# Miniprotein binders against Uncharacterized protein slr1840, part 41

Target 1, 371 residues: Uncharacterized protein slr1840, of Synechocystis sp. (p73408)
Amino acid sequence: MRQILIAPDSFKGTLSAGEVCQIALDVLAPEFDCVAHPLADGGEGTLEAIANNLDGQWQTVRVQGPLPDQTVDACYLWLPQEETAVIEMARASGLPLVPVGEHNPEIATSYGTGELITHAARRGAKQIQLAIGGSATNDAGLGLLMALGWQFLDSQGQSVGWGGQALGKVAEIIPPVLNAFPQVTVLCDVTNPFYGANGAAQVYAPQKGADPAMVQRLDQGLRHFARVVREFDGFEINFPRAGAAGGMGGGVAWALETKIESGFTAIAKLTQLEQAMAGCDLVITGEGCFDHQSPQGKVVGGVLELAKKINKPAIIVAGQCQLSQTVLPNVLKIFSLVGPDMPLEKALQHPQTALKKRLVQVKQYLIQSQN
Below, E stands for the ipSAE of ESMFold2; O stands for the ipSAE of OpenDDE; V2 stands for 0.75 times the mean of E and O plus 0.25 times the DockQ between their complexes.

## First folded at step 19 (miniprotein)

Design r41 (from r32 with L70F; at its last look DockQ between E and O 0.69; V2 from the best seeds 0.00; counts 0 for: pae E 2.6 > 1.5)
Fold by OpenDDE base, look of step 19:
Structure r41 (fold): chain B 371 residues (1-371), chain A 82 residues (1-82)
Amino acid sequence: as target 1 above (371 residues)
Amino acid sequence: DLEEEIRELLREAEELIKQYKELTEQGRHDEAREVLYRFLMLIARLRYLAFWLGNEEIYERAWELLEEMFEIVRELERQRSD
């Protein structure tokens, strides 16, 4: 075994993907040639994971916050070699930015996310990766699009305003006069349609502070907007994934003529995971909890699928493992942080120590396997 | 002419700030809210145009006007709660 790729997800709530990689390097090097490749799913820690893989520059920009009277200092990642900006909408339009008790998806706006896109474009971005997890909004991206020069007017020719409340008022759409924005790729793992029982409002608006009556209003607004869009250019916005981030997935996909991609897939492509993996003999991956859902659509599942595709063996290091090794034919071994020698409570209190201890066992296993 | 549109939008933005103050002082809060939304949309348009035309001065001025409006809104809300 000549080279090992270390490609973990974050251990949610305990260790970042970068921290996991560093601990793995500390334990496995210099006995093995190791390459760190921290990954993310487009959720929390995405920017940090990318920044650890690629030469990136953090950009801080003052933008509109999620509330109409709020400003925030939002960070995004600039990748000068790739001429790419990576933007997390949660940094400008995220739920954690809204004070407790003020959560209102009828008034929350995505405008500040559009300002980040504008700033990235000004910096010379040719590509924008837009992660849309953790939104405070149900505005179908109207605020974002307005920051990009779109106008949405009511029946009286006045602007519809901001937030989910604006959706039901849209009567006229005016596209931007200057259409020189970089290509935007939306990163999303949800499959929710734009509206309906499984739509943006019905599924996610309650978590953003919507009561049942507000949910109904927001869903009707999304339905109305979908009709107006269809009348405008024939686009059907009610497709799988369009409901992401309160309909922003659909709104951005429509207005910017872009695709919604899996967060893992986009990050794997951006960081050249397949190329890195092809150069290695073994892949070590892991996450906080490896369960029956882990093989489906998460970072670890994506890594394992890719490893299988290119015939690379894999090792899983998980905080907790609920799966038997027999289910994954390409996995050499699964190591759980929690075990007879490491109670759950101790592993949660000292995740770095628990991981290090388990990686020592991985090291021993690998040495024995060479022999 | 987009340059003329930018100048008009700036003038209108300043007028909307004035109108917001006047309406609020009169206790016409619903109308003031409508003016605020008009202002926000106008500033959105203004910053978009200024950005793509490369007019940095107007782009920054539009941001200053936005901050001014937010300060006014916060101050008036504080006065109402007191």
Scores: ipSAE 0.374, ipTM 0.733, lowest interface PAE 1.4, mean pLDDT 90
Fold by ESMFold2, look of step 19:
Structure r41 (fold): chain B 371 residues (1-371), chain A 82 residues (1-82)
Amino acid sequence: as target 1 above (371 residues)
Amino acid sequence: DLEEEIRELLREAEELIKQYKELTEQGRHDEAREVLYRFLMLIARLRYLAFWLGNEEIYERAWELLEEMFEIVRELERQRSD
């Protein structure tokens, strides 16, 4: 076994996917030829994973931040060969951009994310992969759509403004006059509908700063907006996954007639994971799963399913691996960072050391098995 | 037609800045907030039109007007909290 694909997720909170790859390359050389293929599932860190795999150009754009009086310099990844831009909503409209104590989804806007889309379109993008994790907003994408030229007016003919507070005011929808935007695919694995008991506001607005009264107002705003959209062109916006990112999934699907796809699947296709894996003898994948109660992540699961499909053996390296009821037959061995010689607390405090220690064991295992 | 809209938006932006100052000085804070949001929407549309049409001069002017309003808002809020 001479050629190894290193295809991990990040070890969330400790190591980026790129750092995991670099440590693996350092440990496994020179005995094994390794190819780094860091991955992500569409959340934060997606741009970096793609940039490690493809020849891309970082674009920095001054845009509207999540708060009305805030601007940010946000970046996205331009992939000229693929005519594709990869945009993380959180870089323009994300919760981390909002100062502590100012979290308020009734005022937070997605407008800056729309400005990134406009910039990418002007750049020549034909396709946009839009990762929507980590948002500060519950505006159904109203801000984003306004940046694309949509107008949302109240009963007096005035703009409804920004934020979740605007949703309940919408009386008239005016589509853009200037409309030359690329195909948009939303990267999302959340299944929540637009509104209701399992909708965007009820489930996710509290973590964005909404108290119970605000949650009720936001949910009613989403319901009102859904009615206005239905009256406008008959589109039923309250479908599974529409509630992602405060209703962004529904808003973009409606206005831009786009798909919502699994983040891992879209990234794997874009970075040509299957082709890279076909050229190797073995795959090493992993994640920082330090919560023993969690099922395996979407990256690891997706890598293992692909490896099984094209008959490639796999090794798993994880913080604390929780096996499903059935282990895939192509998994040779599972290495956990946490163990008797590396308690959880030490692994979290010294993740690089913990990972290196286990990768040395992987190397030893592979050398012995190769004989 | 779009060029006419841009000219009207520019004229209105200056007037909204003036109205915001006057209303705030008069203690009419709810009305000032409404003027601010009208300004924000106007500038957003101006940036959209200018950028899409490739009018860099107007695009930068729209950003300059936005920053001018933001500074006014922050300064007047600081004076009020005194």
Scores: ipSAE 0.477, ipTM 0.792, lowest interface PAE 2.6, mean pLDDT 88
ESMFold2 (binder alone), look of step 19: mean pLDDT 80; pTM 0.759

Design r42 (from r32 with E8R I43L; at its last look DockQ between E and O 0.53; V2 from the best seeds 0.00; counts 0 for: pae E 2.3 > 1.5)
Fold by ESMFold2, look of step 19:
Order: C-alpha cells, then structure tokens, then sequence
Structure r42 (fold): chain B 371 residues (1-371), chain A 82 residues (1-82)
C-alpha cells in the first residue's frame, strides 16, 4: 500500500474528526503513509475540520446571543488565502447556547449570526460559507438581516422586534442603504419548505421548545412573512429547502440572493477532497453512529460516492454500521467499534481505546492483503 | 445623516436606562420589561451602524451601555429577591 487517505466524520459525542485522524496516523503511520483529511457535513465540527485542512485564523467576536438579553463570544474561521469566512450559526444563535428551561423559538434571534457576517465582511471576506445546523430560532433570518441593515416595520412604523413572534407583524420592508456584502452560500441538507405541513415550524420548532400552539403561531407568521415578501418584490419564498434553520434558508436566499448547498459538498470542494483522494491508494472513512438504528452519515456516504467515482477502494470504521458490503463494491471491509469484544457501553466510555483496537485490526488486514 | 441617527440612538439609549430604573422603582414591572426590550433593539441597531461605518468608539460605547443595563437589571432583581 502506497498512501492511505484518512477522511472521517467526527464520532459525534466522543471523538472529533481530527482526533480520529490522529489515532489512525498513530496506529498506521509506521507501516503506511497516511494523509489526514478530517471532514464534516456542515454540522458539528465543521470549522474544526476545515481548520485542520487549511491555514485559517480563528476570529472571536462579541455578538448577540439567541436570547434578547444574552451576549456570546462566537468564533468563526477566516481563510485569508481563499478570501472566505466559514461561519456556524449555532455558535451565535444555536440551541446549545440556550438554557434548557428557556428554549423558545418565538423569542430566539439570529441577529448574532448576522453580526458574524458583518465582521467577516470587514475582515475582507469575499465569500461566506454559512452552516445553519443546530439553530435555536424560527425567525426566517429576520435577526440576521436586521444585523445587515434590513428594517422590518409593523403597521405603526415601529420595528417588529426579534424572534419568530415578529414574523406576523411585518408590514413594511426597508432594504439597507449600506449593502455591499460577500457572496453567501448556505450549507444545509434538509428539503423542507418555508411553511406548511412539512415546513420549518411544523417539523422543527418542537425540537426548539415550541408547544403545539406555538407551532401554529410560528407557521402562521411564516405564511404572513411569505405574503409580505411576495408583495415587496415578487419573490416566492416557499420553495424546497427554504425551511432550513427556522426559515433561514428562505430568508437569506431571498434577501441576499444566495445559494443553498449540501454541507458535505461545500466542505469537500473547499478542502479539495477529490484531489487528496486521487493521490492515495485507499480511503479510510468513518463515523460514530453508536445508535443501533442510525442511518449512514452524509460524510461517509459522500466519501464512498467519490471513492467509487474515481475508482478508489474504501474501508469503513464506525461505531455501529448496518451497511452491507454486498451493495458497496468499492468497500473492502467494514469495522465496527461495537462488537463482541467491545460492548456499546464500553465503547462510549472509552472511545479512543475502541477506535485504536479496530484500527489495529485495519492495519493487520491491510498488511495481509498486500501479501 | 447616519451619524445623526447614531447620536439620536445614543441619547435614546441613555434615556431608556433612566426609564427602566424609574419604572422598576415604581413597581411597574411589565412596562419596565417593555422598555428593556426596546433598549435591546435600539442598541442592536446602534452596533450595526457603528461597526459598519467604522466608528469604533461608538461601537464599544454601545456594548458598554448594554452591559450597564444588564447589570442594572440583575442588581434590581437581587434587591427585590432580598
């Protein structure tokens, strides 16, 4: 074996993608040439995966948190060579920032995420990759847009305020006078429309703390806002994917004329995954997936699809994997961290040990296969 | 014109702090919370204008006013609970 690409997702809740790579390098590198290429899908670990692949500068910015009386110090990644900022909205407007008893998408604002965008623009960003997973909000990006200078006024000419509660109050939209912003690409994989039975409020607001009555109010607010946007400039905001992150997908697409892309696709392009894979003889990828019924993750699936496309063999290392080798001809073998010699509870308690044990088995397999 | 808006917002922010204290001392807590919310929205607008225009002094002043108000809110809540 000449070179092995180590291209995993994080093992969510246990090991970062970078930690997985380092353990693999430590186990395999004496006998094999290994290249670390940690990945993410636009959710957990996205900034860290990119920082491990590119020369980036962490920027810490004091911004508005998801609750109106909350401030946070949020980080984003500045990539000066690429003139690109990578921003995770969850670091400024995410559900983990909200104390458990205070989850409320009618109140939560995306304003702080907009502040990260303005900071990146002043830093020199020409492009922004905006990961929108894990949001606390259902405000259609109103907070974000207000931070970029948009004004949303009620019938009395006053600001509608923040949060999902504001959507139903909008009567007038005033675009910013100062509006030269970088190109924004939204990273998401959901296909939900803006409102309706499969829309942002009905499907996702309960996870953010909405009871059934609040879900109804949020959906009604989104419908109202969609009407106001259509009256303002004819834009039809209720399209597939517009419901991502509480309507952020629709709001940003409308106001900033941006694209919505798969998170894995955007990260793979930015880090030049295909070029890295073409230079290797074999790919090892993996994910935590410790839940017995969890489906194959976006990173593993994307790596396998690419490996098949360019005829590279692959090995999968996962917490538990239900995938069958018979339907994946370029997958040489699948190694599960959980097994008879490593029960689930021990693997979760000692994830580094569990992973190392399986990677030793991968090494043994590779040595035997080249003979 | 935008500088005039910034000066107006600063004056209004200081007045809202005063109003919050007065309403709280009078036991008018619902009205005080509405003043606080209006203050938060106003300061968010001020931070946007100051930051985009490159006015670092006003940008930092807006954050200072926010922290002053939040400390007042916490202090008055402690006095009520005692």
Amino acid sequence: as target 1 above (371 residues)
Amino acid sequence: DLEEEIRRLLREAEELIKQYKELTEQGRHDEAREVLYRFLMLLARLRYLAFWLGNEEIYERAWELLEEMLEIVRELERQRSD
Scores: ipSAE 0.535, ipTM 0.838, lowest interface PAE 2.3, mean pLDDT 88
Fold by OpenDDE base, look of step 19:
Structure r42 (fold): chain B 371 residues (1-371), chain A 82 residues (1-82)
Amino acid sequence: as target 1 above (371 residues)
Amino acid sequence: DLEEEIRRLLREAEELIKQYKELTEQGRHDEAREVLYRFLMLLARLRYLAFWLGNEEIYERAWELLEEMLEIVRELERQRSD
């Protein structure tokens, strides 16, 4: 074994993917040639994971916050070599930015996310990776699109206001006069349609502060907007994933003629995971809780699928493991932080120590396997 | 002419700030809210045009106007909560 790729997800609530990599390097690098490749799913920690893999520059920009009367200092990641900006909408239009008790998806706007895109374009971005998790909004991306020069007018020819309340008022769509934006790729793992029982409003608006009556209004607004879009250019916005981030997935996909990609897939491509893995003999991956859902579409699952595709052996290091090794034939071994020698409470209190202890066992296993 | 449009929008934005203040002083809060929304939408257009035309001066001026308006809004909200 000549080279090991260390490609973990975050251990949610305890360790970042970067921290996991560093601990793994500290334990394994004296004996093995190791390459750190921290990953993310397009959710929290995505920018940090990318920044650890690529030469990135943090950009801080003052933008419109999620509320009309709010401004925020939002960060995004600039990748100068790739001429790519990585933007998390949650930094400008995220739920955590809204004060407790003021959550209102009828008013919350995505405009500040559009300002980040504009700033990235000014910096010379040719591509933008837009992560859309953690939104405060159900505006179908109207605010974002307004920042990009789209106009949405009511039946009186006046511009519609902010937030999800604006959706039902849209009567006319005016595209940007100047259409020179970089290519935007939307990163999302949800499969919700734009509207309906499984749509943006019905599924996600409650957690954003919507009561049942507001949910119905927002869903009706999304339905109305979908009709207006269809009448405008024939586009059917009610497709799987369009409901992401309160319909922003659909709105951006329509207006910017882009696709919604899996966060893992996009990050794996951006960071050249397959190429890195191809150069290694073994992959070590892991997450906080490896369960029956983990093989399906998450970071660890994506890594394992890729490893299988290119015929690389894999080791899993998980905080907790609920799966037997027998379920994953391509996995050499699963190591759980929690075990007879490490109670759950102790592992949660001292995740770094627990991980280090388990990685020492991984090291021993690898040494024994070479002999 | 997009340059002329930018100048128009800038003047209109300044006028909307004035209208917002006047309406608020009159206790016409619902109308003031509509003016605020109009202002925000106008600034969206203004900043977009200024950006793509490379008019940095107007782009920054539009931001200053936004900050001014939002300061006014926040101050008035504080006064209502007192």
Scores: ipSAE 0.379, ipTM 0.747, lowest interface PAE 1.3, mean pLDDT 90
ESMFold2 (binder alone), look of step 19: mean pLDDT 79; pTM 0.735

Design r43 (from r32 with E5L I43M; at its last look DockQ between E and O 0.47; V2 from the best seeds 0.50)
Fold by OpenDDE base, look of step 19:
Structure r43 (fold): chain B 371 residues (1-371), chain A 82 residues (1-82)
Amino acid sequence: as target 1 above (371 residues)
Amino acid sequence: DLEELIRELLREAEELIKQYKELTEQGRHDEAREVLYRFLMLMARLRYLAFWLGNEEIYERAWELLEEMLEIVRELERQRSD
């Protein structure tokens, strides 16, 4: 075995993907040639994972916050070699930025996310990776699009304003005069349509502070907006994933003529995971909890699928494992942090120690497998 | 002329700030909110235009006006809650 790729997800609530990689390097690199490749799913820790993989520069920009009276200092990642900006909408328009008791998806705006895009474009971005998890908004991206020069007018020719309340008022759409924006890729794993029983409002607005009556209003707003868009250019915005981030997935996909990609897929492309993996003999991946859903999606599942595709063996290091090894033919072995020698409580209290202990066992296993 | 348009938009922005204050002082809060939204949209447009023209000065001026308005909004909202 010549080279090992270490490509974990975060161990949610305990260790970042970067921390997992560092611990793995500390244990394995003295004996094996190791390459760290921290991954993310486009959720929390995405920027940090990318920053650890690529030569990234943190940019801090003052932008509009999620509420009309708020400003925030939002960070995004600039990748100068790739001429790419990686933006998390949650940094500008995220739920955690809204004070407790003030959560209101009828008022919350994505405008500040559009400002980040504008700033990135001014800096020379040719590509923008837009992660849209953790939104406070149900505005279908109207605020974001307004920051990019779109105008949405009511029946009286006045601006519809901000937030989900604006959606039902849109009567006229005016595109930007200049639309030479960088290519935007929306990162999302959500499959919800734009509106309806499984739509943005019905599924996600409650967690953003919507009561049942507000949910109905927001859903009707999304339906109305979808009709207006269809009348405007014939686009059907009610497609799978369009409901992401309160309809921002659909709104951005429509207005910027982009596709919504899975977070893992986009990050894997950006960080050249396949190329890195092709150069290795073994892949070590892992996450906090490896269960029956893990093989079918997210980071670990994506890594395993890719490893299978290019015929690379894999090892899984999980915080907890609920699956038997027999279900994954391309996996050599699964190591769980929790075991007879490491109770769950102790592993949660000392995740670094628990991981290190398990990686020592991985090391021993690999050495034995070479003999 | 795009430069003239920008100047017009800046003048309109200043007028909207004035209107917002006046409406708020009169207790016409719903109308003030409408003015605020018009202002915000105007700033969005101005920043967009400035961006594409590469006019950093106008871009920053639009931001300054936005910050000024938001400070006014916060102050007036605080006064209502007291």
Scores: ipSAE 0.404, ipTM 0.747, lowest interface PAE 1.3, mean pLDDT 90
Fold by ESMFold2, look of step 19:
Structure r43 (fold): chain B 371 residues (1-371), chain A 82 residues (1-82)
Amino acid sequence: as target 1 above (371 residues)
Amino acid sequence: DLEELIRELLREAEELIKQYKELTEQGRHDEAREVLYRFLMLMARLRYLAFWLGNEEIYERAWELLEEMLEIVRELERQRSD
C-alpha cells in the first residue's frame, strides 16, 4: 500500500497550496492513501498553510495600519498547543493595505505589527513566528518596537514619530519598562544588509513608492540609526539579512535578540514536515513557476532536499519546469502543467483543469509503476 | 502611578482635539496638521498603556477618541474645499 505525501507550494496567482492538495487528494484517492501537507516559504499565504496542518485559532485584532491615520482589522494564527503565534506583518503593515497613490515609506509605520505581537503575548504566546514579507515600511521596525514600549527620542526629548523619516532624528533610545514579550523569530530569505548599495532603501524602497531623493534620505536615516544603536549598546546592525522589510530584520534582531530563519525551514519545523514525510513512501511537491526564467522555488527545493536526506522518492508537478535538464537522483518524474496539450494561456485561465490533467497522469504513472 | 498618567493623557487628547478645531478654523493648517499627528501618536501610546494594564474600558476609549478626531478632520476638510 502506498502512502503519498502531497507537499506543495501555492501556484502563485492561481491556486493556494491547500487547493493544490485538495485537487491531488480528489484525483489520487481512493487508489492511493494521501496525506495533505500544504507549505509556504514565509511569504503571503503562510498562515493558511500552517492552519491546514495544525489546530490553530484565528485571532482578529484592530490595529494601527501602515498610514498614520489608518486602522486595520488584522488577523494572526494562535497555536495554543505550541504556545506560538504566527504573524504576517503584511496583514497590519503591508504594501497591499496602502492605496496606490499613497505609497510612502517615509511615513508608513510598522506599529500595527507590534500591536499584533502584544496581543499574542497577552493571549499567552511564548513564541512568535514573524513573517515579514510584503511590507510597506522602511522604518527599521521602529513602529513595531514603539508598540512594545521602546521610546526613540530626538535631540529635544520628543518622540521621533513614525516612518522612515524618523530614523535620522533618533538621538536617544529608551528601552521598555513594562513589557515582557515572547521570543520572536523572523522568517526571512533575503540577504540584503541594513544600508548601502545593496541595502533596504536602495534595493526595496522604490517598489514601496520611494523616488530617488527619498531613497537617499531613507538610506541616510538607516545609517544614522545604525550609528545610534552602536553608541547605545555596541550592536552592529548592518549584517546580512538586516535589510529585510525595510530594515525590520536588523531592528528586531538588535532590540529583541531575535533569530532570523528561512521561511521554509521554520514552517517545515513547525508543521513537522520531516515526520510526515518519514511516514510516507513517496512525496509529490510542486509550484506554479509559469515564468520560464524563474528558478526553482524555496518550497520545492526544500522538500526535495529533505526527501533526498531521508531517502524518499519524489514527483514534481509544476507550471513550467526546467528541471528536465537537471539530474535529480530521487526525483522519479517531472510533470509540467504547460505542454503541447496545455498551452500557457489555457493553463493560467483554467489552473484547476490543468493541474487535474497532470495529476491524472501522475496517477497513471504510479499505477503502472506497481507492475 | 500609571492610572494618573492615563488620566493626564486623556485630558491631553481632548485638548488636542480642541486645538485642532481652533487652528483649522483660524486657517493655521500647518500647525493643525502637527497637532493631529501628535494626537495620533498619543492614541497609540494610550492603547499600549491601557492594554498592558488590562483596562479594556480605556483601551476602547482610545479607539473611540481616534475615530472622533478622524471624523472631525474629514468634516472640516470637506467644509474647507466646498
Scores: ipSAE 0.623, ipTM 0.881, lowest interface PAE 1.5, mean pLDDT 89
ESMFold2 (binder alone), look of step 19: mean pLDDT 78; pTM 0.723

Design r44 (from r32 with I43M E64R V73I; at its last look DockQ between E and O 0.55; V2 from the best seeds 0.00; counts 0 for: pae E 2.7 > 1.5)
Fold by OpenDDE base, look of step 19:
Structure r44 (fold): chain B 371 residues (1-371), chain A 82 residues (1-82)
Amino acid sequence: as target 1 above (371 residues)
Amino acid sequence: DLEEEIRELLREAEELIKQYKELTEQGRHDEAREVLYRFLMLMARLRYLAFWLGNEEIYERAWRLLEEMLEIIRELERQRSD
């Protein structure tokens, strides 16, 4: 075994993907040639994971916050070699930015996310990766699109305003006069349609502060907007994933003629995971809890699928493992941080120590396997 | 002419700030909210145009106008709580 790729997800609530990689390097090097490749799913820690993989520059921009009376200093990642900006909408239009008790998806706007896109474009971005997790909004991306020069007018020719309340008022759509934005790729793992029982409002608006009556209004607004869009250019916005981030997935996909990709797939492509993995003999991956859902659509699952595709063996290092090793034919071994020698409580209190201890066992296993 | 549109938007922005103050002083909060939304959309359009025309001065001016409006809002909210 000549080279090992270390490609973990974050251990949610305990260790970042970068921290996991560093601990793995500390334990496995210099006995093995190791390459760190921290990953993310497009959720929290995505920018940090990418910044650890690629030469990136943090950009801080003052933008509109999620509420009309808020401004925030939002960060995004600039990748000068790739001419790519990676933007997390949660930095400008995220739920954590809204004060407790003021959560209102009828008022919350995505405008500040559009300002980040504008700033990235000014910096010379040819591509924008837009992660849309953690939104405060149910505005179908109207605010974002307004920052990009779109106008949405009511029946009286006045602007519809901001937030989910604006959706039901849209009577006229005016596209931007200057259409020179970089290619935007939306990163999303949800499959919710734009509206309906499984739509943006019904599924996610309650978590954003919507009561049942507000949910109904927001869903009707989304339905109305979908009709107006269809009348405008024939586009059907009610497709799988369109409901992401309160309909932003659909709105951005429509207006910017972009695709919605899985967070893992986009990050794997951006960071050239397949190429890195092809150069290695073994992949070590892991996450905080490896369960029956882990093989489906998460970082670890994506890594394992890719490893299988290119015939690379894999080792899993998990905080907790609920799966038997027998389910994954390409997995050499699963190591759980929690075990007879490491109670759950101790592993949670000292995740770095627990991980290090388990990685020492991985090291021993690998040495024995070479012999 | 996009430059003329920018000039018009700037004039309208100043008027909307005035209207917001007047409506708020009159206790017409719902109407003031509508004026605020119009102002915010106007600032959105102005920043968009300034950006694509490469006019940094106008872009920064739009931010200053927004900050002015936000200060007005905060001041009026403080006066209501008192």
Scores: ipSAE 0.427, ipTM 0.768, lowest interface PAE 1.1, mean pLDDT 90
Fold by ESMFold2, look of step 19:
Structure r44 (fold): chain B 371 residues (1-371), chain A 82 residues (1-82)
Amino acid sequence: as target 1 above (371 residues)
Amino acid sequence: DLEEEIRELLREAEELIKQYKELTEQGRHDEAREVLYRFLMLMARLRYLAFWLGNEEIYERAWRLLEEMLEIIRELERQRSD
């Protein structure tokens, strides 16, 4: 029996990745042995995709909020079999947690995110998948690092405190006394450098509440901190992606020597996509649209790249496909929901029906081309 | 010595609560805010040390002290702003 992996993204606005999988299972069984593997790219549906693939346990902990006088009850997903915690920075240090009118990246701290990491470590996590979107902060991860035991001192030997305002005060860096920590992987697809015209402060601080003068102070603080880090151990912190989440990307990469990965790559590894695909004869993937370039981080693109690497044929089911945009050696056929028998308006109004029709055609194609 | 640091942090935290009340009653609000900020830093540091050393009693005490301070702040601010 031909075993088929169903590994889609959501069809945003119409069908979740799980719904796509269920329709495929309903149509292709019993003729084909199908394995559902819904995916995401670090955005919409990410936690659901992980929870649908793995036995996860939600953990709620009291931590420091983004404002110095604020506490929050934040949650993360604990995956005991994988010894992994999935943490969203925004749940402890996110902009939505800051009351309207109190947005201030010079004050906001990432300390609570560090506390989520320590809690996960004490629960047994060996790996942390850290999604860093939606932050309130521009502190380069100083708060997070202080929660892990790092100390940052000014020229008087006193703690620099929290927030983006602290960056320009750093004169001395003292690594933690308690030096053990789990491996942290930062999930993001943003490429902004640490400082400068396209850096963390210039691009992101305004939406976090900074006026132009504050943006300039924050950018200068990041530049100063970069110099102090270089003097401390030679690390050049101003690299692509380092500016994510107010400089968190750079700070964590420097201090914890972690990597920054796309959301898709991290999810695929965590849910063991490669192993699941290796056990199948064919993969069916799809999304609401198909991008000609398929940049790093796209679910369909990532699934196809993996399928090519391990020599598995693929079928694509997409909402609308521009065939002139793609020539892919491992792709057997591309099915578009929109076509002569299913105009765009009708497909959007009845997405389950449109998908089912195309999957019936996929089934028929597979029977005619049997192994 | 981390255990010595914990003892000193607890002593300082209680003094900062007292100082905050006194400065607020005297109308010295800028100094009171500085004391509050220091208190919040101490509570965060205390939670870190207690948690990693496995001292659950001190960990919970740090949270209780923080909540007591925040309640004091809420009541004093409501009285001042009415």
Scores: ipSAE 0.457, ipTM 0.796, lowest interface PAE 2.7, mean pLDDT 86
ESMFold2 (binder alone), look of step 19: mean pLDDT 78; pTM 0.717

